VH-VL binders against b1a7s3r263to410. Designs and how they scored, part 2

Target 1, 148 residues: b1a7s3r263to410
Amino acid sequence: VTIVYDTMHYSTQKMAHEIAEGIMAEGYDVEMFFLHEDERSEIVKSILDSKAIAIGAPTINDEPYPSIGDLMYYLKGLRFERTGIKRKAVTFGSMGGKGGTPASLGKDLGEYGFDVVDTCEVYYVPDEEENKACFKLGQKLVEEAKKI

## First folded at step 1 (VH-VL; framework fv_dargistotug)

Design da6
Fold by ESMFold2-Fast, scan of step 1:
Structure da6 (fold): chain C 148 residues (1-148), chain A 122 residues (1-122), chain B 106 residues (1-106)
Amino acid sequence: as target 1 above (148 residues)
Amino acid sequence: QVQLVQSGSELKKPGASVKVSCKASGYTFTSYAMNWVRQAPGQGLEWMGWINTNTGNPTYAQGFTGRFVFSLDTSVSTAYLQISSLKAEDTAVYYCARGKYYDSSGYLFDYWGQGTLVTVSS
Amino acid sequence: DIQLTQSPSFLSASVGDRVTITCRASQGISSYLAWYQQKPGKAPKLLIYAASTLQSGVPSRFSGSGSGTEFTLTISSLQPEDFATYYCQQLNSYLTFGGGTKVEIK
């Protein structure tokens, strides 16, 4: 399972770690990529080798974080709908205003050939209950991926 | 005040079993993972795996499956490590450690038990 | 799995010395690296996480640096209570400790 995220003020990073925690709780390994630091070619290779992905980004100026947009454009070019395998996906993110990034990313991934099973969005920093929701999101992703 | 208190030292013969306890206090038990770390005499630290305290699901590092079992009793905030068919090479101090994914750090162990010495000798 | 190599394995130093310990990862781990201190007969204690963030209550003479595959723990002026074994740990999906560096009195 592949997790890719970018973050401002660490909120989306906290969500990514809780999702990874949930995946690992089911006995599965996770490859986690921080878009600011990791090579795009490594990220794309990991996604191609995975049955499940989680993509996260914060919302800035009520728009998606630019680095995630660049990744999404490359994923669109790969035409996953032609592979015959419907990879499972979840999207997540934090917001300080109107939000909408996880829903927007989910819509795009669906168009690119992924089966988006759920999304999660948090205002500023996740509280205890929201951290649990992220953990369960990771477990749900793995349960759905087993059906492939 | 967060504390992890482990059971006392054990002296066992090869082939016996041992069950080490780790009792947590001062925090919500089910909000943090419990990890097990082994240290053989004069050797370094070796991560054995972890157990999800909310679900009870254990994950074992390579080499720590079969004879090693992680379990919980959430009603008393206690984690257990059971080792079956003990061998001389199992002689070590076994630590429990509280873990969680934190921010940019990933998994880290902020609180540790005092350790339980398990000695296996004929 | 990701391997961590610490150097040196043993270090003899005097009070007041500057001590540097290196940890090298076999693959890139970004900043997912922690440092622990272990005194004889005691459990390890967390010193630094996220490669460079000092844990609350840890003296400022301890510092960490690095990212990717090369990391360093520095003690700017060694104190008597700092004689211990130090371990690095990578914090990815498969947790691994380095072999340790024993800092002993010269």
Scores: ipSAE 0.000, ipTM 0.497, lowest interface PAE 14.9, mean pLDDT 80

Design da7
Fold by ESMFold2-Fast, scan of step 1:
Structure da7 (fold): chain C 148 residues (1-148), chain A 123 residues (1-123), chain B 106 residues (1-106)
Amino acid sequence: as target 1 above (148 residues)
Amino acid sequence: QVQLVQSGSELKKPGASVKVSCKASGYTFTSYAMNWVRQAPGQGLEWMGWINTNTGNPTYAQGFTGRFVFSLDTSVSTAYLQISSLKAEDTAVYYCARSHYRYGSGLYYMDVWGQGTLVTVSS
Amino acid sequence: DIQLTQSPSFLSASVGDRVTITCRASQGISSYLAWYQQKPGKAPKLLIYAASTLQSGVPSRFSGSGSGTEFTLTISSLQPEDFATYYCQQLNSYLTFGGGTKVEIK
C-alpha cells in the first residue's frame, strides 16, 4: 500500500500517519512519500506495485500545489483502466476555510481507473475523533483491497 | 537545499557526557525518520537506531541502549544524540541521516546525511 | 538480526574496468537492500535502493541486481571519481550495513 501526500502545514501529514497506522494494524506494509520532496519515479513505481493507494493534500490557496497536479496528470497517462485490475484508493486532506481537495482528487482518480472507496477532510488540525477516522480509513482501504 | 547540519567536534574526558545536534533545513522535519550512524576510526558504518520525528519515539539497535539517548526539538527542526558516561571506545564520527518511512518493516533508505561530528574521548 | 557480508573487502582496478561487488544476507530480505558510496572524509551517499533502483542524479554506470540473499553492485566503466568505499545496507527491519568494499583506482 502506497501513501502519497503534500502539505504546507503539518495537518495533512498527521492524517497520513494515522492512515498508515490503520493499514499496519491490519498486518500490511505501507510505503509513504512526501510529494514535495520525493522523486516522482519512486512514487510511481510504488503505486504500480500496489493494490491500494492513499493520496492527500490540503485545501490552501496561498500557493498552488503543482506537485499534486503533476502527479495526477502522470497517473492519468499510465492508463490504469487498461490493466484489468481496479486499484483501490482513498483521498484525504486538511482545510482552513472552504474545503474540497480530497473530493476533487477522488473524482480525478476515479476517472483514471481507480476505485475510490472513501475520502476524508478535516478542519485545520485533526482532533481525536478525526484521527480515529483516519485510522479507520486506512483499515477500510486494506479491507477493500483484499477484494482484488 | 535539503540539508542536515551537525554540531562541531568534541573532545571529552572519560565519564563525561556529550550532546550532538543535527539541524534539518529545506524539508518538513516531521515527514522523515531521523537515524544515527556511528563510524569508529578506520571502521565501517554502524547503525545506532532511529527516532520517529512525528511521535518522538526512539528505537535503539543492540549495543546502543542505556548510555545513548535520541531526542528532538521539533520547534527548531533539530535532532539530538546524547552519550553519557563516555568511554574511549565511543571515539567515532557520528552521523545523522534522514530516511523514508516504510511501515511494517519500519524504515527505508537514507538519502540525506549530515556532515558528521567527530567525538574524541581521551584523558 | 540480519548479517550482511560483502566481498571483496578491497579491490584495485583501472579506469574503464567493470567492477562488481557482492553482498550476501544471512536470511532472505526480498529486494530490501540499498547501496551507498563513501569518499574519504565525507558522509555516505545513496546510490541504489530496492536492490536495483538508481537514485536520482547517480550516473547510469552504476547498477544493482539481486533478490533474496545475493546482491550485486556493478560499475560498468570505472571512473577516477569512483574511488571510494561501498556499503550495502538491508532495509527489512534494523538498518544493518555490510562491512564495506574499498575500491582503489590503480
Scores: ipSAE 0.000, ipTM 0.549, lowest interface PAE 12.3, mean pLDDT 80

Design da8
Fold by ESMFold2-Fast, scan of step 1:
Structure da8 (fold): chain C 148 residues (1-148), chain A 117 residues (1-117), chain B 106 residues (1-106)
Amino acid sequence: as target 1 above (148 residues)
Amino acid sequence: QVQLVQSGSELKKPGASVKVSCKASGYTFTSYAMNWVRQAPGQGLEWMGWINTNTGNPTYAQGFTGRFVFSLDTSVSTAYLQISSLKAEDTAVYYCARWGKDYFDYWGQGTLVTVSS
Amino acid sequence: DIQLTQSPSFLSASVGDRVTITCRASQGISSYLAWYQQKPGKAPKLLIYAASTLQSGVPSRFSGSGSGTEFTLTISSLQPEDFATYYCQQLNSYLTFGGGTKVEIK
């Protein structure tokens, strides 16, 4: 499973780590990429080799974090709808003001050929219950990916 | 310029209801959450909760459920706080505040609600 | 819920003094802490966010430090316009304000 995220104040990173823990609790390995540090070519290769992905971003200026937008543009160009495999996806993110980034990313991924299982958006910094929800999101992603 | 302008002071009897407004201007209303903060006379700041201006979903802090209702009218960029069954302990200045990145970057001027018996 | 304890609750200082206000969280909150200034009869104003980042337009005599559970707001040289109450706020789990510190210029 491939997790790709970006974060402004570590809140989306906390979500990414909880999702990863949920995936690992089901006995699967996870590759996690932080867009600030990791090369796009490695991220795309990981996605192509995965049956399931999780993409996370905080909302900034009513738009996804710019680095996520760049990744999404690249993913659109790859035309995953033509690969013969409908990969499972979840989206996640934190918000301080306007919500909707995970839902927006999910719609885009659906159009790009992914089967979007769920989305998760949390209060600016995840609390204990929201951390549990992220953990369960990771478990759900794996459960759905097993059906491919 | 970003501005949050609140409705004027209210004097109410116990058991009445009040609706405070907070009109936003200078930015896209649905891009930032709105918070409500209470300050009783001579006391500190008390966070009441927030409302997602894009979805309309409110979240209340403990102690502010039931009698307190957050709502919106996005067509006029206005957030509302309604308090029902007013009690003397509700006497306070009520502030709206915009949730920026990691902080409340803009605040309304406050609305004094006085409940007297 | 995370509680914030501010100390002192009140202090009296002279113009030019170095003033230090502390805020202690009941649980670790990383750097998810902001400081606000409230002048009498006015709404609060953001001074510092992310524990140590100065808000644009705020004088450089204000600074913040700390991480985890211990945080400090410092005013290096108190000015007459700094008469106010100062509040810390955590954003790690919902939101909580400290009790406030009233700074009076003697």
Scores: ipSAE 0.006, ipTM 0.539, lowest interface PAE 11.2, mean pLDDT 80

## First folded at step 5 (VH-VL; framework fv_dargistotug)

Design s88
Fold by ESMFold2-Fast, scan of step 5:
Order: structure tokens, then C-alpha cells, then sequence
Structure s88 (fold): chain C 148 residues (1-148), chain A 117 residues (1-117), chain B 106 residues (1-106)
């Protein structure tokens, strides 16, 4: 399973970590990438080798986050809708005001050929309950991927 | 520019109440959690709790329930900390701090509350 | 509730010295750790977040490292304005501050 995220405020990284723990608790390996530090080609290779992905991004005070846009544009070009297997996906993110980034990303991934099974959005820093929700999101992603 | 401006120092007698204000400017007030942090004389920083200005949801740290109340007035972008039944051990500098997700980026200048007779 | 233990509680150093401060968490907190500097009579100032990311405007002589339960703040060449108290903070489960490390002139 491949997790890809970006964050301007650390909260989205915290969510990514909890999702990864949920996946690993089900006995599956996780490969995690941070868009600001990792090369896009390595991220894409991991996604191609995976049956399930999780993509995360923050909502930044009414501003788009360019690195996520770049990744999404690349994924659109790969034409996943032409593969024999429909990969499972979840989206997640933190927000500081106007939300909607996980839902927007989910819609786009669905159009690119992914089966988006759930989304998760939290205000800023996830509390203990929200951390558990992220953990469960990871478990749900694996449960859905097993159906492939 | 983002700024958090707190009310001035207070000198109170045991059993009294105090209400500290923290006025925010330079950003959308409802977009960031507000935290309260206490520092007793010669001691370290102690997180007291936070409030979400969008909806007013609060979380209090252990030891800060009951006598301590967080509130807001979104119309004037101000957060409040009220302490009731003041005790000598409440003597401290109280800070408000904006939660930027992975850290507290802007802090008020602090309000010294002294409890003595 | 996650506890943070800082060591040393205080240290004496000279201008130009390399200074290291350690923060230990009672349980794993990944990289959800920030470092603050506080000068007498002033509010704390953010130095580092996500264990190792330097805040914009903070001098490059400050650096952070570590993950899990062991974290370090390093000042590579202490300057006169660096004499202050330093605090770590975990953000893995709400927020907890370490007890602080006072860096004083030798």
C-alpha cells in the first residue's frame, strides 16, 4: 500500500502516520512518500506496484497547494482506467478554515480510474478520536483492497 | 500582520475571579485553534487546553477542569480565559497561542495574574 | 498522557560552543515534536517543528534531530543572544511541554 501526502502544517503528516499504522495492523506493508522531499517518479512507481493508495493534502487558507496539483496531473496522464484492476483509494487532509480538499481529490481520483472508498478531514491537529478515525481509515482501505 | 494582544496584569485576592482576554488580528479568527499555556514563577510551560473558534469546542488538560473556562467572542476576534475561586498557586503568566497545526506560531505577550492578600 | 523529559535542566556555555539539548518522550511520538526558545520576560518563539524542520527566519546554527522517543536540539556555535530557556513540545496526543533547559553564560 502506498501513502502519498503533502503538508504545510504538520497535521496531514500526523494523519498519514496513523493511516499507515492501521494498514500495518492488518499485516500489510506500507510505502510512504512526502511530496516536498520525495521524487515524483518514485512515488508513481510505488502507486503502479500497489493495489491501494492514500493521498493527503492540507487545505491552505483558500490557496491551492501546487505540489498536489502536479501529482494529480501526472496520475491523470497514466490512464489507470485502462488497467485490468481498479485500485482502491482514500483521501485525507487537515484544514484551517474552508475544507473540501479530500473530497475534491477523491472526485478527481475517481475520474482517473480509482475506486475511492472513503475520505477523512480534520481541523488542524488531529485529537485522539480523530487519530483513531485515521487508523480505521487505513484498515478500511486494506479491507476494500482485499476484494480485488 | 498576525498579532495576539492580551489584557494587562491582574492582582487578585484568594477566592476572586479573573478573566484574561486575547484579541487576535491579521487573520481569520475562526480558522485556527487557540491554546492557553500557563507558566508559574520560575517554572516551565504548561499546556492548559484549547478552544476551536469555529463552534467553540474545548479540550482541557488534566488539572484544568472546573475552575478554568475558555470562551470566545468571534464578533471581536477575542478569546477569553476565566479562572474562578482563585488560589495562590494560580499565580502565573498566562499565554494565548495560535495553533498552526504542527506548532504554536504566534503567542500573546502574556498576562501576569498574581493571587495574594 | 505523554511525558517529555529534557536534559540537562541547565547548562553553562561560552560563546562559540556547540550546545546539545535532549528531549525524551515516555512513548513513541514519531516526529511530532517542536522546539521553542524563551528569553526572560518574553513569550516563547518557535525554532523547529516536525523534529528537524527549521522555522523561517531562525538562524541556521539551530538544528533538530531524532524520531520516536529521543530528540536533540543543537546550536552549532552559541551566540550571545542564544542564552535562553529551551522547551520541547510533543503534538502526537494533544500537547505536552518538556521541563525546559536553561542555557546560561559560563
Amino acid sequence: as target 1 above (148 residues)
Amino acid sequence: QVQLVQSGSELKKPGASVKVSCKASGYTFTDYYMNWVRQAPGQGLEWMGRINPSGGRTKYAQGFTGRFVFSLDTSVSTAYLQISSLKAEDTAVYYCARDYGSYFDYWGQGTLVTVSS
Amino acid sequence: DIQLTQSPSFLSASVGDRVTITCRASQGISSYLAWYQQKPGKAPKLLIYAASTLQSGVPSRFSGSGSGTEFTLTISSLQPEDFATYYCQQLNSYYTFGGGTKVEIK
Scores: ipSAE 0.005, ipTM 0.513, lowest interface PAE 14.5, mean pLDDT 81

